VH-VL binders against UPF0305 protein MTH_811. Designs and how they scored, part 29

Target 1, 155 residues: UPF0305 protein MTH_811, of Methanothermobacter thermautotrophicus (o26902)
Amino acid sequence: MKGSDALIMALRNMAATLGVYDLMEVRVFLERSCRFVQERYRAIYVDAYMSMVVDSVLDLKAGFSGTPEMDDARYSLRDALKRLDEINAPTIVGLTVLYRTYVKGEPLHPPGTPFPGGFEVEKKDGVHYCPVKDKQSDNPEALCDICIARQSPLP
Key: E = the ipSAE of ESMFold2; O = the ipSAE of ESMFold2 at other seeds; V2 = 0.75 times the mean of E and O plus 0.25 times the DockQ between their complexes.

## First folded at step 17 (VH-VL; framework fv_cemiplimab)

Design m3 (from r3 with light chain S28R; at its last look DockQ between E and O 0.97; V2 from the best seeds 0.81)
Fold by ESMFold2, look of step 17:
Structure m3 (fold): chain C 155 residues (1-155), chain A 123 residues (1-123), chain B 107 residues (1-107)
Amino acid sequence: as target 1 above (155 residues)
Amino acid sequence: EVQLLESGGVLVQPGGSLRLSCAASGFTFSSYSMTWVRQAPGKGLEWVSGISGSGGRTYFADSVKGRFTISRDNSKNTLYLQMNSLKGEDTAVYYCAKEGEWPKLRYSYFDYWGQGTLVTVSS
Amino acid sequence: DIQMTQSPSSLSASVGDSITITCRASQRIYTYLNWYQQKPGKAPNLLIYAASSLQSGVPSRFSGSGSGTDFTLTIRTLQPEDFATYYCLQSWITPLTFGPGTVVDFR
């Protein structure tokens, strides 16, 4: 059984028992990250993040499968699991991160997620760019070091 | 179709213990988070406790932390509330409730409730 | 913890009236607000989730609105079966908290 197949089977089994309390744990986690978002954009940020989480759970419940091509050590599953454990990530947050990173090959913030200064996550030439990746190096709860997105270039 | 039936509510002395049960049918029990809500006579609703579908994650109101535990037996489709160190203020009708369905569940709601079981804590 | 308030605590109305019940959260909960109806001697029944989405089987005379911290339940063309107590519930984070309830009596 391929390593990604074992991962997606584990994620599917986990997804089968997720519910309202897991979603509430996402919202507690989300409140920490949205403190960097201007008040006028927080509702959009919350909606985008919750949509990403829900879509990930629904894909896993429906039996979605995919094997992204990844060759960078910074995307190591072992490193991701260690980071998730270090921040005491809720089970559903961990599921979403692992699914997005190692099954879908998508960034942890969806394209269009707003950030201060009017910047957003973008996709260009098959590469995702995050406006705040380098700035998050000082945030112990950030997962940017294992996110596939690269830092947005200078304007 | 979906049915929830609470049982075990009786008169108990202060400091006593009691286990409530909620028998579930009409849905795949292990796939749903479950909740206990109580209502003192003539008073409003109070959330008490919740548990994930697997039983591995549990949640409690501050008023019951350390005294109550929540569990489930997915092979018996049964939810439990173990209540210890009971006080007069724990006197209430106790309801069990089922969470709603995906994808609407993103908005977190409880669509089916049992009839309730009365717990009375009195000397 | 998020505190929820409701107003009024009680009201009396006639069949055919429109009534409004308000609910306020002590912090933003976006649209994570449910409304429940409880008739005497019965369990609560879900009316509205996501602040404004009507649960299946609930008559269209019920409607909800609001986001953030301020929410409203409206019952248009009040019917005899709408005599009940109404509770809001924030479902944003644990611990979940209900409003204190609004008793709707028919005159």
Scores: ipSAE 0.758, ipTM 0.936, lowest interface PAE 0.6, mean pLDDT 86
Fold by ESMFold2 at other seeds, look of step 17:
Structure m3 (fold): chain C 155 residues (1-155), chain A 123 residues (1-123), chain B 107 residues (1-107)
Amino acid sequence: as target 1 above (155 residues)
Amino acid sequence: EVQLLESGGVLVQPGGSLRLSCAASGFTFSSYSMTWVRQAPGKGLEWVSGISGSGGRTYFADSVKGRFTISRDNSKNTLYLQMNSLKGEDTAVYYCAKEGEWPKLRYSYFDYWGQGTLVTVSS
Amino acid sequence: DIQMTQSPSSLSASVGDSITITCRASQRIYTYLNWYQQKPGKAPNLLIYAASSLQSGVPSRFSGSGSGTDFTLTIRTLQPEDFATYYCLQSWITPLTFGPGTVVDFR
């Protein structure tokens, strides 16, 4: 069977046992990433990220019936798994990254997610652009290197 | 109907050990994280420990870390708390609690609680 | 660890009164706050999750508000069954921490 079918089955099995403690582990990761977000936007950022995580879990629990195109993937599954292991990612973070990247073909921050200065993740001509991707290069806990979004170009 | 029934609370001497059980019914036990909360006589509520639906991820308050372990047997719908090196300050009613339902669970809450079992640590 | 405080520690009230109880977190917890009611000899019951969302079966005289670090539980038109102890719980991260409780006694 396809590699994506085996991945979806593994993610569904993982999702079946996720709960409040896994969600709290996401929040620990969110606290680290919020350092670049102005205080007035942090609640919106937290809500958007938690919605993305919850939607990923709900999709897997309901049974995903189709496979997305994988043409937006910028990192091999093997390398993504190695990266997640290197940072000791919580189970639910790993599930969300793998689901978004290799099943949905979507960035780790959805389009429209607000960032300082009024910037946002955009999709143009089938390519996702993130305004802060390059600024995360010195953060060992960031997952931007396996996110399908590219750095937004200078205007 | 969701039911949680704690058992195993007895009088034990300081330094002793005790295992509490929480029998669950009325829901698919393995799909839910479970939690232990205690309340010393005349005192407030204190979170003690939590465990993921699979049993593979566990969490503890600092006051019990290294002395207590949490486990579950999903084939028997039972949650356990193993308490070792018991101290007087462990005297409390111990409650088990079930996490809530998706999608509201994003806000992390506990919708059903057992009636508790009393542990008394006294010489 | 996130420390939680509650005010007042106790209050006396009459049936029909409206009361407020406040809860404060030592750091930002956004809206990840529960309110629980507990009567003597009984397990806690969930009243409110997400700071302001009423749990199913809880009377509408209960309401919650707040975000960030400061939260309020309001009980309008107290009923005899509302004399109890009320706890807030931060559910943002482990270790989970309760407030010390507010005892609501009949005057």
Scores: ipSAE 0.761, ipTM 0.935, lowest interface PAE 0.6, mean pLDDT 85
ESMFold2 (binder alone), look of step 17: mean pLDDT 92; pTM 0.945

Design m4 (from r3 with light chain T31S; at its last look DockQ between E and O 0.96; V2 from the best seeds 0.81)
Fold by ESMFold2, look of step 19:
Structure m4 (fold): chain C 155 residues (1-155), chain A 123 residues (1-123), chain B 107 residues (1-107)
Amino acid sequence: as target 1 above (155 residues)
Amino acid sequence: EVQLLESGGVLVQPGGSLRLSCAASGFTFSSYSMTWVRQAPGKGLEWVSGISGSGGRTYFADSVKGRFTISRDNSKNTLYLQMNSLKGEDTAVYYCAKEGEWPKLRYSYFDYWGQGTLVTVSS
Amino acid sequence: DIQMTQSPSSLSASVGDSITITCRASQSIYSYLNWYQQKPGKAPNLLIYAASSLQSGVPSRFSGSGSGTDFTLTIRTLQPEDFATYYCLQSWITPLTFGPGTVVDFR
């Protein structure tokens, strides 16, 4: 079987055992990442991220699959696994990152996720743009370096 | 029908050990996280421990950390709580509980509970 | 380490009354709050999840509201089977924490 088929099968097997405690580990992870989000926007940010995680789990449980088309150094599976291990990412976070990046080709922050200045993640001509990617590149707990989104052209 | 049946609660001396079991039926056991909650006589509910569907991830209240371990045997549909170094404060009815269903599980809740087993720690 | 408080600790009520129980968290738990009912000698029963969503089979006289840190359980037109102890539970993060309970006694 192809590498993408093996990855999808592994992710489906993992998704079958995810539950309440895995979801709570996402929330602990989110509380650390919310420190860059103004208080008035935290509920929207939390909701968007939890929706992305839950949708990923539901897709895998239903047997849906994507067709990864993009082979890019920023998408290296080895680099993603190394990064997830470095931050000791929860199992469900790792599943979500791998599914979004290598199966769906979608960013870790869903389109519409709010950022300071009223900016959002956008999709143009098949490419996703994130307004904060460059500013997060040195954050040891940010996963922006393995996210498929590019930096938005911000002055 | 979902059923959870706890067993193993008895009178135990302080410093002793005891293993509780929770027999599960009516659902695919390995797909669900499981939880132990206790209630001292005349007191409120206290979360004790949780375990992932695979058994690979475990969680504990500070009051029991280092003294209790949680495990499951998915081939026998059974959840376990190993309790060591028991204290009088561990006297309680111990319930096992099943997590709810996707997609509502996003909001994290426990929909089925056993009837409990009484552990008494007394000299 | 999220502390949960409930008020009142106990109340006396008659069949037909409407009652309100409140629950407060020491930090925002958004809408991740459950309400449980427990009768003597029995296991808890889930009434409400996500602060306001009724569990299947729960009568519509039960309702929940709130988000953030302040939450309310309301029982309209109290029935004989509603005399019990009520607990809130924060399910946002581990360790999970219950409120101390509210005893609803027949007057």
Scores: ipSAE 0.760, ipTM 0.938, lowest interface PAE 0.6, mean pLDDT 86
Fold by ESMFold2 at other seeds, look of step 17:
Structure m4 (fold): chain C 155 residues (1-155), chain A 123 residues (1-123), chain B 107 residues (1-107)
Amino acid sequence: as target 1 above (155 residues)
Amino acid sequence: EVQLLESGGVLVQPGGSLRLSCAASGFTFSSYSMTWVRQAPGKGLEWVSGISGSGGRTYFADSVKGRFTISRDNSKNTLYLQMNSLKGEDTAVYYCAKEGEWPKLRYSYFDYWGQGTLVTVSS
Amino acid sequence: DIQMTQSPSSLSASVGDSITITCRASQSIYSYLNWYQQKPGKAPNLLIYAASSLQSGVPSRFSGSGSGTDFTLTIRTLQPEDFATYYCLQSWITPLTFGPGTVVDFR
């Protein structure tokens, strides 16, 4: 069994017991991170993040067996686990981060997530770009340092 | 059909202890978070405690923290509430409730409730 | 913690009336608001989740609306079985909190 197969099996086992209280822990986490989101965009941000979490759980419950899509060695599984432990991430947040990063190869902020100035996460030529990745380097609750998205070029 | 049956409610003196049980059937018990809600006679509903499907994550109202514990035995399809250091204000009907289904569970709701068991704390 | 209020605390109505009950949260709970009906001696019964989504088997005369902090439950064409106590519940974050309830009595 490969390392990615063991991760996928662990995530599926975790997903089988997730429920309403785990979802509420995501929302507590979201309320802390929404401080960087302008009030007029908070509902959209919350909805996008909750959709991403729910979709991740549903994929795992359905027995999704995707191949990890990352080619870039910068995203070590050990670094991600260390980071999640450092912030004492809720179980469901950890599951979502690991699934998105190492199984799907997708950014932690879904495309369409609003940011100040009207910018958003986008995908061009197979690469995800985040308008605020470099701006989050000092935020202790941000997970941008393990997100696959690259910083968007300045316009 | 989903069924939840609480038991164990009795008269107990202040300072005493009591364990409530909730027997579950008609669904895969370990896949669902479970909840205790209480209602003092003639009063409104109060959320008391919750527990994840695995039993590893537990949650409590401030009014019961440190006095109550919640647990489950997934091999017996049974939810428990251990109540210690009981007070008069703990007098209530105690209900267990099952969370709803994915994907609508995103909206965090409880679709099935037991009939309740009455706990009376009085001298 | 999120405080929930309900208005009115009680009301009297006749069969065939339309009534509204309001629920207010002390902070935004987006659409994470449930409505429950409870009859004397019985467990609560879910009517509405996600502020406006009708639970399966609930008559269409029940409807919910609102988001953020202000929510309403509307019962059109009251039936004899609708005389009960109604509670809102915020399920956004722990601790979960119910509104204090609204008693709907026969006039």
Scores: ipSAE 0.764, ipTM 0.937, lowest interface PAE 0.6, mean pLDDT 86
ESMFold2, look of step 17: ipSAE 0.760; ipTM 0.936
ESMFold2 (binder alone), look of step 17: mean pLDDT 92; pTM 0.945
ESMFold2, look of step 18: ipSAE 0.755; ipTM 0.935
ESMFold2 (binder alone), look of step 18: mean pLDDT 91; pTM 0.941
ESMFold2 at other seeds, look of step 18: ipSAE 0.755; ipTM 0.936
ESMFold2 (binder alone), look of step 19: mean pLDDT 92; pTM 0.944
ESMFold2 at other seeds, look of step 19: ipSAE 0.754; ipTM 0.936

Design m5 (from r3 with heavy chain S31E; at its last look DockQ between E and O 0.98; V2 from the best seeds 0.81)
Fold by ESMFold2 at other seeds, look of step 17:
Parts: C-alpha cells; sequence; structure tokens
Structure m5 (fold): chain C 155 residues (1-155), chain A 123 residues (1-123), chain B 107 residues (1-107)
C-alpha cells in the first residue's frame, strides 16, 4: 500500500469514530489560538475553523477520492506526523492538518480568517498567504511550520 | 428506533465498587460517542464521563477522576461505567446518552437518553 | 471550567402564559448551548441545540436565543405538558456543565 493510500484509508477510519468529544478538543485548542485574535473577530474565527474541521470530517466520511497533494507541503508526511506527535495533537486536529495539507493542498487557516490589524489569509496567483506565519515561530502549539501558506509579502 | 437501557444500579456500601451497563440498539454504536450523566435525588444534572466511538479517548468530571473508568464493547453494543471507591455523593440516577448526527453534531448535543439506573451508596 | 447559572430557579405559571428562562455562562460559549426538559422520574429530553435550533418533534412554541454568555428559552402559550424542570447545558468544551435548573410549576 502506498503512503498516500495508507494515509487516506487511515483518515477515513479515524473519521468514522469522531464525535462531540473530539470536536470539544478542537475548541480547547482554539481557545489557545483565540488569545491572538482581537475579541471582535473571535466569533468569525471560531466559526470558520469549526466549519473547516467539520467539512474535513464530512468529506472523509463520504469517501472523498481526490488525488493527494503531498507535493504542496513544505514538510514530508513523515515529518508532519512527527510534529503532530511532539505536540500531542488531538486526533481530530491531526486528521484536519493531514487532510488539508496532504489531500486538499489547502492552508490550515481558511482564506478570510481574520487576524490583528485587519489582515486575512488570502489566495493570490494560486498561492496561499498567511499574515502571521513568521510571528508564530515562538508559539510551541502553532502548526505554521507545516502549513502550505507563505508569509504575506511586506509592503 | 434508538433505545438505550441502563442496568446494574443497586444499593452499595461506601468504598464499594459497581459496574453499570448501557445496552444500545437502533444505530451503528461504534460511530457515536457515548456519555454518562447522573442526577442525585432532588438535584440537578451532572455530566460524569464520555467516550469516543472507538473507545480510545475518554473524559471525566473532576468529581470522579481516578475512581471511575468508562469503556465500551462495540461488538456487544454496550457502554460501561466502572465505579470504584464509591461515596455518598455518588448516589444518583445514572443515565447514558447518545450524541446527535453529523453534520449538526458540530453543535454538540445529546439527542437520546436511557431511563436511568439508580445507584444508592449508603451504610 | 465554565460555570452556568439559570434564572429564575423556579416560577409558577398558568396554561396559556408565556415564560422566559435565562442561562448565563462564565465565559463565551458562542452558540454551543443546549436546552433540556425533564419531568419527574423521566429522562431529560433535548429541546434546543445550537442556542436556537429546535430538535425534531419539539413544538414551535419553544424558542431559544442568545450567543456568547447570555441565552434565553421562551415558551409561548404554555401547555399542561410543559410543566417540568428546564436545564441549559454548555457543550463548548469539557467538562460539560449544566445549569442548576428552572422548575416551572403549575399555579
Amino acid sequence: as target 1 above (155 residues)
Amino acid sequence: EVQLLESGGVLVQPGGSLRLSCAASGFTFSEYSMTWVRQAPGKGLEWVSGISGSGGRTYFADSVKGRFTISRDNSKNTLYLQMNSLKGEDTAVYYCAKEGEWPKLRYSYFDYWGQGTLVTVSS
Amino acid sequence: DIQMTQSPSSLSASVGDSITITCRASQSIYTYLNWYQQKPGKAPNLLIYAASSLQSGVPSRFSGSGSGTDFTLTIRTLQPEDFATYYCLQSWITPLTFGPGTVVDFR
């Protein structure tokens, strides 16, 4: 079985048993992230992230059969798994990271996700840009080093 | 028709142990997280414990951590609560509950409950 | 841990009345709030999830509203079967916490 085939099969098996407690673990993770989001944007940020997680789970439950996008990632699958293990990522967070990075080729924060100063994750010329990627290097729970988005260009 | 039936509630001495069961039918048991909620006589509802569909992830209220364990046998469609070092404050009706359905499960709710089993901890 | 409070703790009402019960969380739980109804000797029944969404089979005289920390359950045109205890539940994060309940008694 190829690495990509094994990944998709593992993600589908994980998705089949996810429930409310897994979703609550995402929300505990989000509360830590929301400290860096201005209060007026927190509801929008939470809603966008939870939608992304739920959509990922639903796609896998429905038997999504897209081509893996492994070459879009900065890190190999092996390195991403190591990083997730090092932070003791909850199962559903790991599923979401792996699905978005290696199956969809999409950033961990959806386009339009708000950040301080009114900046957003955006897609331009086929490349995703994150306004805070470089700032997250000092956050031990951040997964920006695995994310396919690039740092937004400076003016 | 979704059905949940708790059993095993009896009178037990302080310091004793007891295992509750919840028999499930009418749904694919392994696809759902399950929950125990208790209610002391004349009191409100208190969440006790939860378990993922696979059984690999478990969650407990602080009042029961280290004394209770939760498990499931997906081949028998049965949820369990092992209660050790029982105290008077554990006296309650114990309910099992099933989580709701995707995609609405995003909002995290419990749509079906059993009728409960009474545990009495008294000398 | 998220503390939940409810107001009032009890109320008396007549058939046909409209009543409102409030629930407050000690921190924002966005819209992750359920409402349950419980009659003596019976299991709780889900009425509302996501703060305002009616569970299947729940009469339209029940409605919920709110987000953040402040939530309400409204029962319009109270019926004899509505005399019960009502609990809110925050379902945002573990440990899950119920409100202390509101007893709705027949006058």
Scores: ipSAE 0.760, ipTM 0.938, lowest interface PAE 0.6, mean pLDDT 85
Fold by ESMFold2, look of step 17:
Structure m5 (fold): chain C 155 residues (1-155), chain A 123 residues (1-123), chain B 107 residues (1-107)
Amino acid sequence: as target 1 above (155 residues)
Amino acid sequence: EVQLLESGGVLVQPGGSLRLSCAASGFTFSEYSMTWVRQAPGKGLEWVSGISGSGGRTYFADSVKGRFTISRDNSKNTLYLQMNSLKGEDTAVYYCAKEGEWPKLRYSYFDYWGQGTLVTVSS
Amino acid sequence: DIQMTQSPSSLSASVGDSITITCRASQSIYTYLNWYQQKPGKAPNLLIYAASSLQSGVPSRFSGSGSGTDFTLTIRTLQPEDFATYYCLQSWITPLTFGPGTVVDFR
């Protein structure tokens, strides 16, 4: 088995026992994050994030194989695991981060996730851009430092 | 056919302890979070406790924290509620409940319930 | 913790009536609201999840609506078997909290 195959198998085993209480822990995590989202966007933000989490769990339950190996030198698995442990991330958040980052090569917020000023995560020329990545450097609960998205250029 | 069968409800004295069981069948028990809900006679429903499919994550209402523990034995398809330091307000019918199915589980609901077992705390 | 209220606490209605029951949360729970029906001596039965989605096998005369903090359960063309107590449940975060219930009696 390749190194990515061992990670996928571990994530599948975790996904098999996730349920409603794990989803509620995501929502507790979201309650902290929503303080940074304008009220008019909160429902859309919550829906997008929960969709991303649920899709990740469903992919793993169905045996999704993912993209080819991600040899992106920007993010090490060890650094991601350390960061997740430091914030005491819920199990399902950790599963989602690892799946998105190291199996799919996708940002932690899906494209179309709304942010202040009507900005969104977008993909251009194979690169994902997040409108708030640089502003999150002061947020100790943010996982932006292990997210593959780059800061959107200023408008 | 999903079935949940609670047992162990009896009369106990205040300060006593009691262990409830919920026998599960008709589904892959380890894949589902399980829940205890209680209802005092003539009163409404109160969520008591929940546990993840693996048993590694547990959750409690404030009214029972520190007094109740929840566990499961996935090899026996059985959910448990250990109740310590019982008091009169713990008198209730105790139900176990199964969470719903993916993908609808995104919306967090409980689709199957047992018949309940009556716990009476009385001197 | 999220407090849930329901109104009315009880109501009387005749077969064929349409009734509404309301549920209010102390903070936004988005659409994470279930409705349960409970008949005397029986366990609760799920009617509605996600505020408005009808559970399989539940008659179409039941409907739910709302989001945020304010939610409504509607029963059109009330049937004799609809005599019961109805509870809302917020399932947004722990601790989960039920509303106090609404008793629906036949007149």
Scores: ipSAE 0.756, ipTM 0.938, lowest interface PAE 0.6, mean pLDDT 85
ESMFold2 (binder alone), look of step 17: mean pLDDT 91; pTM 0.940

Design m6 (from r3 with heavy chain G56S; at its last look DockQ between E and O 0.95; V2 from the best seeds 0.80)
Fold by ESMFold2 at other seeds, look of step 17:
Structure m6 (fold): chain C 155 residues (1-155), chain A 123 residues (1-123), chain B 107 residues (1-107)
Amino acid sequence: as target 1 above (155 residues)
Amino acid sequence: EVQLLESGGVLVQPGGSLRLSCAASGFTFSSYSMTWVRQAPGKGLEWVSGISGSGSRTYFADSVKGRFTISRDNSKNTLYLQMNSLKGEDTAVYYCAKEGEWPKLRYSYFDYWGQGTLVTVSS
Amino acid sequence: DIQMTQSPSSLSASVGDSITITCRASQSIYTYLNWYQQKPGKAPNLLIYAASSLQSGVPSRFSGSGSGTDFTLTIRTLQPEDFATYYCLQSWITPLTFGPGTVVDFR
């Protein structure tokens, strides 16, 4: 079986047993990851992130037929798994990252996710841009290094 | 028809051990996280422990950590709470509860509860 | 850990009254707040999840509001079956924590 088919099957099996405690682990992880987000934006950011996680779980539970893997992902699947293990990512966070990166080809923050200064994650000509990707290089708990989005151009 | 039925609550001495069971029916047990909540006589509700649908992820209140373990047998649709090193403060009615349904589960809630089983820890 | 408080600890009311119970969290829990009703000798019963969403089968006289740290349960036109103890529960992160309860009793 192809690598992507095995990944999708594994993710579907994991999704079948996810529940409230896994969702709470996302929130613990999210609070750790949110230290770069100003307080006035946190509610919108939290809602967007939780929506992304929940949508990913629902897609997998429904047997969603994936799109091809994103070839320009910065990390190979093996390197992404190593990174997730290094930060002790919760099972559901790992599932979400792998699903979005290698099955959907979507960034970890959906287009329209707001950031300080009025900037957003954008999709232009098939490429996703994140306004804060480069600024996360010094955050050891950020997952930006395996996110498919590119840094937004300078203003 | 979701049903949860706790059993195993008895009188036990301090330092003793006891295993509670929660028999589940009317839903696909392995797909749902399960929870134990207790209530001391005349007191409020206290969350005790939780377990993922597969049984691989477990969670505990600080008051019971290291003394209680939680498990499930998905082939028997049964949730367990093993209570060791019991103390007087563990005296309570113990309820099991089922998490709700996707997609509303995003908001994290428990929709069905058992009737409870009384554990008494007394010298 | 997130501490939850409730006010009042008890109240007396008559059938037909409108009452309000408040719940406060020690940190933001956004809208991850449940309300439960418990009658003597019975298990808790879910009324409201997500701060304001009414559980299926719960009468429309129950309503919830709030976000962040401050939450309210309102019961309009109290019925005889509404005399009970009410608990809030934060469901944002573990350890899950209940409020201490509000006893709604017959005047």
Scores: ipSAE 0.761, ipTM 0.936, lowest interface PAE 0.6, mean pLDDT 86
Fold by ESMFold2, look of step 17:
Structure m6 (fold): chain C 155 residues (1-155), chain A 123 residues (1-123), chain B 107 residues (1-107)
Amino acid sequence: as target 1 above (155 residues)
Amino acid sequence: EVQLLESGGVLVQPGGSLRLSCAASGFTFSSYSMTWVRQAPGKGLEWVSGISGSGSRTYFADSVKGRFTISRDNSKNTLYLQMNSLKGEDTAVYYCAKEGEWPKLRYSYFDYWGQGTLVTVSS
Amino acid sequence: DIQMTQSPSSLSASVGDSITITCRASQSIYTYLNWYQQKPGKAPNLLIYAASSLQSGVPSRFSGSGSGTDFTLTIRTLQPEDFATYYCLQSWITPLTFGPGTVVDFR
């Protein structure tokens, strides 16, 4: 994963052209995922996700450079790019996934994102846990297979 | 000072074609998504089309899909709307609009508009 | 597609009045609602974004509220220059949709 400098430059160039329509594409993805969030929690879910996306874009516009947290084959750049192409991911979704996975080492759903049953993404002992990762394994539109979070151990 | 100037609106027959231009100045044009909004005489506002800063991502209202295309020339700071197969329902003043600034852009708004150009489609 | 409605379609008011315009979305748009003012022969001007955030340079007599599907624009101490048509716009997802407008006439 020695291509991180080239990746960061590509992400910065991409971020320079992102705007309202790209943000709306994120919200299309949010509409799909809200089906497993109870109605009373959807506003918090939307706000948390949009904040994560916007923070990623702002960091890249400000020139952020970081060291990836993981050098695992499951998170290889080639696999992530192939997956993003398979789902026809919008540019801003691709930027967010690649930035969070390979630059920040953070999960695609930020901590505090609500899920069915009142569960949330948690960070424990430096590891991020997602309550629904294994449940999403057969969803062709989910990106959980390239997310750094692990399945929560709770039943 | 941000300025947007639409041009190209004329009388055209149904089935005809027309290209509108929007000349931009006072900002880094390629960094901003751009939008076309129209308003039929005596009627409300209707979003028509949008385009990303690079020009590679485009969006259309159902009423114009397959008939209109949107493009930009970032070297000339110019936005275009190519209108084909024009109908009477396309008669309107056409405005171009600029999206707002980061970080407030999270809220998805348009802060500057041109004065519009009138397109009339009649036999 | 998200349909937007506005009420009333028109109203007559005097300088100094307080008026309220409502806007409803056919589904939740959270706080992704803008308000625009348009004077005859002119382009729209942004007043409010994010349902309640006042655009720079807009007088403080304008305010917005609401989230989800129901939104209001309030103009306190109406001034002669506020005589215009007001539109809401949902900016949650494409296609973007405006409300049909509210005409505010000087009595």
Scores: ipSAE 0.749, ipTM 0.934, lowest interface PAE 0.6, mean pLDDT 85
ESMFold2 (binder alone), look of step 17: mean pLDDT 92; pTM 0.942

